# VHH binders against Uncharacterized protein DDB_G0275255, part 6

Target 1, 266 residues: Uncharacterized protein DDB_G0275255, of Dictyostelium discoideum (Social amoeba) (q8t2u0)
Amino acid sequence: SSILKANFYYKVDWENVQCFVPPCPKYTIQKLNTNEKSQKILDFIFPNGLNKTTLLGDESKTLIVLGTTQPSSKFPNNATDFLVTRVYKSLPLGNKQTSTDKYYMFGDNGTRCKTSPCPNIVAALLNVHSQEIINTISQPYEKNVGFLDSVWLSSKNIRSDDFGLIGQGTIKNGVISISNSFIYLPDPPIKCPELPLLKCVEGNSMTYSRDENRCLVSPRCTKFGVCTLSIPLCNKGYRLVSFPSTELNGCPKFFCDPEFVNKTHK

## First folded at step 6 (VHH; framework vhh_7aqx_2)

Design x2T (from a3 with S52T)
Fold by ESMFold2-Fast, scan of step 6:
Structure x2T (fold): chain B 266 residues (1-266), chain A 124 residues (1-124)
Amino acid sequence: as target 1 above (266 residues)
Amino acid sequence: QVQLQESGGGLVQAGGSLRLSCTTSGRTFSSYAFSWFRQAPGEEREFVGAITRSGGYTDYADSVKGRFTISRDNAKNTFYLQMNSLKTEDTAVYYCAADLVYYGSWDESRYDYWGQGTQVTVSS
């Protein structure tokens, strides 16, 4: 029989209790969008390719997991483990959450409009059977984070149901105001294409564009431009990255990427 | 709203292959994520695999991973389950399901749109 088949979304938290006699659960999980009581978890079993120690050691409160509980392998009658199928991590520098915030995943309903606002987004409550149509997703990060890759974040909004992101927020008048977004890991979910090793003629250098997966694409040989020497500083939790940009005539374009996402270039 | 219809079921010998199709109504096909579920005699319905709206992500139950492949053809309003290296344990009624959002959840209760099912029988 299969008793461990249904999986749900949970917010991970730290069980801040000192324990000397096993079993000593270090974590709790709370089922999103429900009043179900939190559960103590002894251990998490993560999918291959994710570094469990790094994710849980970075204050587990930043994680949402999809999965199911199972008896502990070490203490099957006394403790519970959690089998993880999906992991999401919150972006630093969101807004303060409100008591009316709920957790949503977004999809495109196929509606196309000539005027704005357009009711083309499905907002689906996680763990409960409820969806509503909205017209706008308002993210706090474009205001709060300098040099954030807005194309990358916007693609995560519209591709949310493709394991892009989970949004925590409140819906009013067809608009969701996001307080925190949780990014599906790993990011990018697919490896970036290999870049060509072609040489440019003297006076030109190889330049690139960046796609919505943060991959360098569309290599071109571009003539030297005049560049400013101003280098930005990234907010805490974000890493400075740059690349020679086609649109800037070979001059570096800067972005601040979240530190927990995989590097796609220097 | 969508209507789903399965086809391609039948009798096949262990080690063989079979392709199931699920055809949907209308121009909204490209807006849906799709899943396959199965139900063996006397057992509860279980998840088999899923494909997201973009087709960029596929998900599979551990029991079928590496043997089954889900795909979609938006031009034909059809999605498929290619079943290879079939085992007698794969004998079940196979159902297709759709939702505007793929939750990543294997919970059948999340889906409102279901096909009527197609029988797959794998003999030894």
Scores: ipSAE 0.365, ipTM 0.689, lowest interface PAE 3.3, mean pLDDT 85

Design x3W (from a3 with R53W)
Fold by ESMFold2-Fast, scan of step 6:
Structure x3W (fold): chain B 266 residues (1-266), chain A 124 residues (1-124)
Amino acid sequence: as target 1 above (266 residues)
Amino acid sequence: QVQLQESGGGLVQAGGSLRLSCTTSGRTFSSYAFSWFRQAPGEEREFVGAISWSGGYTDYADSVKGRFTISRDNAKNTFYLQMNSLKTEDTAVYYCAADLVYYGSWDESRYDYWGQGTQVTVSS
């Protein structure tokens, strides 16, 4: 028999079932990119630093987990637990909540071109020994989510050292059209550096740029101005973030960040 | 971020078997794809076999298909090459290699982490 317990990527689902006698597993996992039968799960063992109660509540249907099954600690002969290595959470995209598209992770193949398109991206199917070279990742979030931080999102597509994103989509003619993106948690992976306590001269205020981890960087003193911009409303699942921007003298910069990502500054 | 160490090489008679091990340290074992390559004296390095980070999918060079089996043990941070029905042509230094994403069996330039190599000698 097999001596290995391999880690695979699974989509988590949840169903409230009537239960008279324990064990009462209410979760199911489905192995991504396969037709394997779903498995019932009694409990998940999460890595430190993640809020299990929040993630496995009503939001469990938006999770992808990497891990392996093991016998339940409470019911070893009658139920299965899941040992989690990584967690990814779906970015909200209006009312389009489900897709049958395949799941990929992306890597840079080192190819460099003078003109676009450039076949420099490897799209690897999760759980399947299959990959394809592509030239473009086309995502729907910038067009459909107001004030989304596109620098943050695009930086997650190809980051081999932090596993930043799983993309669900369809590949045609070297382009993947993303139907859903899943963000590796926690995000950002480390806390942002503390902001400097420098004081600007009278009439000026400290302003910032934002980096790809949503951290405020490049502090500068800029002149006060009267801001005439209205405060935007964020799409469902997103929260408003604002900060004084070097780009907008006198007005804050606005972004709508996913509610499930960590706040980066006080 | 990953370090690799091979073991299990040696002298074996044609038709015999040998098991190579590659132990990993540094970054988490479960997130990497692992491959075996070999190099005979005076020849270029060639691909032998690969296993995905999940352990669910394997790939083999045509010359070893059906004779060699690659496997992994996540609990021991180790992956293996079981070599059966060995031929004199299998004589080479065997290297293990790791990468975060499996890029294909023929492109060794994708693998940044390599072991030191272990000698396998098959005599008639």
Scores: ipSAE 0.000, ipTM 0.138, lowest interface PAE 16.5, mean pLDDT 77

Design x4T (from a3 with S54T)
Fold by ESMFold2-Fast, scan of step 6:
Structure x4T (fold): chain B 266 residues (1-266), chain A 124 residues (1-124)
Amino acid sequence: as target 1 above (266 residues)
Amino acid sequence: QVQLQESGGGLVQAGGSLRLSCTTSGRTFSSYAFSWFRQAPGEEREFVGAISRTGGYTDYADSVKGRFTISRDNAKNTFYLQMNSLKTEDTAVYYCAADLVYYGSWDESRYDYWGQGTQVTVSS
């Protein structure tokens, strides 16, 4: 029976302020793709399942939120709170942003081509009712991040994940060059399916594949082959994960997953 | 491009149930996220619920949470709003909406494709 207000996308920032008389708002929000002045926020109301304390710490400077302002519950005449509908967090080790960068969300327009380039991607400007067709999303993370799960990241653009990512970048000649990608949280957005319990004959061990949601899938009993003796180190902001891989004859396959995403396997 | 048509509206008594359908035309139904909005007499349109392209995500307005369920059937090019435990304040014209990019947006201007609306009247 309440009227619901329009939601907009905002970049979150914060700083410690000396304040002797409450309210003492330390956060600011800036509406993406607009020249509107930043607004001060006293508190954020997050959706269930997200750790607000972790997200609003130092990492609030890497955060995009979708939502709307409302009067503070504690100081309704003197301060503003923010009702959060969605949260996106920037991947570590993007490229430096340029002055021509804007924030986009991507969709599949259903076009299928026999040759490239194929104009099959809709790039929508956030907060501005404007879209354009592009053919290619160029992102820096496969080059900048060792052992990144590229199938996972690529799926976030236009495939099976409707809440994939926000891309910050510049479009030229039907190609967007991404400087930073902001991942929808929680990730994975859908919990991994349960694996069946299998028992392998002596000499064989359970092996898996990994899907686009970072889930272990397709368990098989495999006789292990010869493995290389190498353990990678992940870049700062990423954690090492591994699993016995079917495609590597039971040898461990390594990935460096972002530390802020949910674990899907040990 | 997609065209939307609502059906299943009508008169129902408080505490009753009603299922709205939104049928689409076009070969790209599975590429769209879908939402339901409603407009009560004398009020602006408000968000009711949304379903993602995969059907893996659903979102609801607080006023209908636990009573309404949104679902989709890609084989029938149709999506639904199952309304249970209806209240007189649920009386409104219900609209279906589709978008390629935005899911669960409360901003109606983000949607390029809309149905014509179907009347739901809940009597006490």
Scores: ipSAE 0.005, ipTM 0.412, lowest interface PAE 9.8, mean pLDDT 83

Design x7W (from a3 with R27F Y57W)
Fold by ESMFold2-Fast, scan of step 6:
Structure x7W (fold): chain B 266 residues (1-266), chain A 124 residues (1-124)
Amino acid sequence: as target 1 above (266 residues)
Amino acid sequence: QVQLQESGGGLVQAGGSLRLSCTTSGFTFSSYAFSWFRQAPGEEREFVGAISRSGGWTDYADSVKGRFTISRDNAKNTFYLQMNSLKTEDTAVYYCAADLVYYGSWDESRYDYWGQGTQVTVSS
C-alpha cells in the first residue's frame, strides 16, 4: 500500500494581498512547536459542517488546524492546498496578547493520590515527541471572563486528549500556566439530545440543569419562585444565554458562551 | 514491565474477515490511546487506525475506512482491529501501539510502546 502522510498541527495566518497573476495564496501555515519555515496555502478543504468562510474571514486569526498539504486542484504545479482533519479556535481573553508559549494536549496518566499535588496529568507537546508529567492546569478564563460555564471548560481540559482543547502555556514546577486555550470545533461535537416534554400541573414550570456539553438536561416540574434578577453583560467574544434553572426554582440562570460555538438553547 | 501482544493473525482468502487483538500489561490500560500500524513486504510502516483514551474518537487510513473497525475493552485490557472485506493489498505484518496522549497525528515516532507484530496474509 502507499505510505499515509502524517497529519500535523499548524497555526493559520493570512494577509489581504494585491495579486494580478494567479495563483494568489494569501494564507500561511506554521507547524506548531517547530522552527520549520511557514508555508503558503492557496485554499483549505474543511470537514463537513464547518463554515469555512466565517472561520477564515475572522481577522483575529485565531485558528489551529490539524492536517496535511496537497497539490492545489486549480494550480497543481504552482500552489498548495491544505486538507483539514480538525479545527480549533482560540477562546477569547480580553485584549488578545500574542504568546510565544508552547502548545500542549493533556491526558490522564491514571495516578491517584491521597495528598495534593498529584502528578496525574501528561502534557504532550504537539508535533514533537516530548511529554512531561504535571499536577495542575492553571487557566485564566474563569477569573477574567464573567459567567463562563466552568463545568464546560474544565471538562474540555480533562478530555483535552479527545481533541476537546489545545492549551498554550508555560510549565513551572509541575504547573502549566495557560496563556491561550483553543476549542475543538464544532462544539458541542454531537448535537444535544431532544428533551421529553413533561406536563406540569398549573403553577409549576419546566426547569433544567446544564451538562458539560452546554446541553439542557434533567427536566423537572418546579413550583415557580419569585425572581429578583440583574442581567449580566458578557465580555467581548461571548454571548448571553439563559435557561429556567431547577436549582434557582425556575428563575433564569445566565452564562456567557463563546460566540463561535453552536447554540444549544436560548 | 510493559507488554503489548498481538494475536489473531493468519492466512485468509480475499473477501474474508479477521479480528486482531492486542492484549496489554504493565500499565493502566484506561489511561492510554491505541493504534494499529502495518508494514507490507518491501514497504515502510503505515498507519491503519486509532482509538482515543475515552473511545470517543476513532481515526482510519483512507485505504481501510469502511472495512476496518478499531475498538477497545477496558475490562479485558485489550483492543481490537476488526478487518472485513480483506484484499490482497492488506497483506502485511500488523503492529499494535500505545500512547498516553493520542492527538490525531499519525506520526509513528510519537508512540510510547509497540507490539512485536502479527502476520496477516490475504490470498486470492
Scores: ipSAE 0.372, ipTM 0.695, lowest interface PAE 3.2, mean pLDDT 85

Design y34M (from a3 with F34M)
Fold by ESMFold2-Fast, scan of step 6:
Structure y34M (fold): chain B 266 residues (1-266), chain A 124 residues (1-124)
Amino acid sequence: as target 1 above (266 residues)
Amino acid sequence: QVQLQESGGGLVQAGGSLRLSCTTSGRTFSSYAMSWFRQAPGEEREFVGAISRSGGYTDYADSVKGRFTISRDNAKNTFYLQMNSLKTEDTAVYYCAADLVYYGSWDESRYDYWGQGTQVTVSS
C-alpha cells in the first residue's frame, strides 16, 4: 500500500448539529496521542459482524477505531468516509481520565525475573513511534466492578497486541495507571469450542472451569454439593452470567461480563 | 537481538505460487509480531501482511488479500508468506520485519528489525 493508506487509531466523537444542506457529517475522529485537528466523517464502513448502529449510537463516545479515511461514496468532493479495520469499546466504570493520559498497547519483551519489579512489558504509544519498558499494569476494574472476570481482563492486558485491548493511562516509575481500557471487538474473537456431552451417573452433574476467553472448559462429572451463596447484582453496563463450577462442587460460579461482549454461556 | 534472514525468492510464472520463509537467529522469537513488506524498483516500501505473536491475528494489504497467507512456526523460529495466484505486479524485493508490539499499523517505522530482502520476479 502507499503511505496514504496507512491505518491509524482514532477516538470517535459525535454531536447532533443542525444541518440543512447535505453532506451533513455528525461524527469526528481525533488521531490518538497527537495534536492533529479533528476530522469530520460522514460515514463509517465497519467489518462484517459488528453492529454499527449500536456502537456509534453511544453518547459517552466510548469507541476507538483503527482505519483510514477515503472520499465519501455519495459526496466524493465534499465529504470523507472512514474505512474501519478494528473496533475497540471502553469498559464501563473506569476512573476519571487525567491530562497526562496517553493511549497504549502492551507487549511482552521476553524478560524473566526472580524478584519484583520485573521490567518485562513494552508499553507502546499508538500512532507515534515511541515505546518504553514498564513492570506493572494497574487497572481500576477489579476494584470498581463486582464479580469481574479478572483472568479474562488480565489476559487482555498481557495479549494487548493480539485480540486484546488499548489502555488509556499515565506511566510513572515503571507503572502504568489505567483510567480506561478499550476491548477489541468481537470478544471472544473466535467462538468457543463445542464441549463433549458427558453422561454422568445419578447424583453427579456436569461441571466446568472458565478459560481466559470466557469459554467453558474441562467438563467433569462432579457430585453435586449444597450451595449456600446468594445471587449477586451486576453494575450498570454488565450482565450476570453463571455456570456449574467444578471448583464449587457443582454450585454456580457468577461473573459480571460487559454487555457489549458476545455471550459464551448462560 | 533478533536477526532476520529471508529465503524462498526466485523466478515464477504469472498464476504460479511461491513460499517465502523468514528465520531468526536470536532467542525470544515468540515475543515478536512479524510482517512482510515489499519494494519494487523506484518505489517506496509497502506493507504486505502481518501476524501477531500468537498467530491469532493476521492482517493483509488489499492488493494481496485472498492470495497471500502468513503463518508462523515458533518451534522452528520461522514465519512464512505463502503467495498464490501471483501477478507481474507482485515483482519486488520482499523484506521480513519484527516488532515487539503489533499495532495493526502499516507504518514501516514501527518495526525494530529487518531482513536483507529476497527477490521475487513474476514473469508473464
Scores: ipSAE 0.115, ipTM 0.541, lowest interface PAE 5.6, mean pLDDT 83

Design y50V (from a3 with A50V)
Fold by ESMFold2-Fast, scan of step 6:
Structure y50V (fold): chain B 266 residues (1-266), chain A 124 residues (1-124)
Amino acid sequence: as target 1 above (266 residues)
Amino acid sequence: QVQLQESGGGLVQAGGSLRLSCTTSGRTFSSYAFSWFRQAPGEEREFVGVISRSGGYTDYADSVKGRFTISRDNAKNTFYLQMNSLKTEDTAVYYCAADLVYYGSWDESRYDYWGQGTQVTVSS
């Protein structure tokens, strides 16, 4: 209906043209998967719980937002604001984009196969009514990023909730080759549950497993084993985290988490 | 591909309640967000409400907010529109619609799959 304004996905970028007379928009938005002209934005209205200043600062070019435009509250006849419904941030160290890349979200089509490849994934183009059945999502991050939590990343490709990632890439022969993935924010979407307090017998220490939301789970008392002291170095844009691991007999397990995701443990 | 079938429409007096159901054929129900739209005679279709794939997000048109509730039951491949405190202005053909992932609920062109519609008539 023309009385209701649609939400669309947009890539955020800097407005680089000189402005001598206010209002002076600092940002532009480009509608994904379309050839529409970029639109200047004076201000963004973010959902509660997200730090607009941090996200729009020097990181603005890494953002995709879902939302709609509205007249500026300060300059209603001369400037446009953007009402944000969702925010996605690109993972550092993707691959270079190609001219054939498009932006997708993925769903499970329910197909079950006894042999591979299995055409069980729906790749839906954002902003346009077009989708394609594929059998494989190929992404660059396990190769490009040391100590990445692959269970965490894989859990975001196809989700039963609205918090799945956006994949930028090219589909060929039923395979999408992802150049960049954009993570729904905040991550995790829901704060990790508090862990039960455990008291361990002398000689034992509390150990944990990590779930797909990067939360520490399954606390146990384990006898501390012999550990190596080799500590990994994380790639630029990633932060080293560790925890005493049940699977490693109490020894620290290391991951490199994106710097922009919420801390769940040290 | 999914097929959508509405049920539960009918004649009701102002102030009454109705529950519409939309049943999907296929094994892909959990992959879709679902919406309700309505169309009164001689008018364009308008958005009524949306429910996300997880069911954790819902949104409604201002005209029905607080009176209508959308919900889904993945075990039954069915989603619902509970309509309370009905007004004569709610008289319309109600359509269910499905979209894989896209939130943009206000634009009917976003939806690939539509039901046939079910008539709701609210008398005074």
Scores: ipSAE 0.000, ipTM 0.288, lowest interface PAE 13.0, mean pLDDT 82

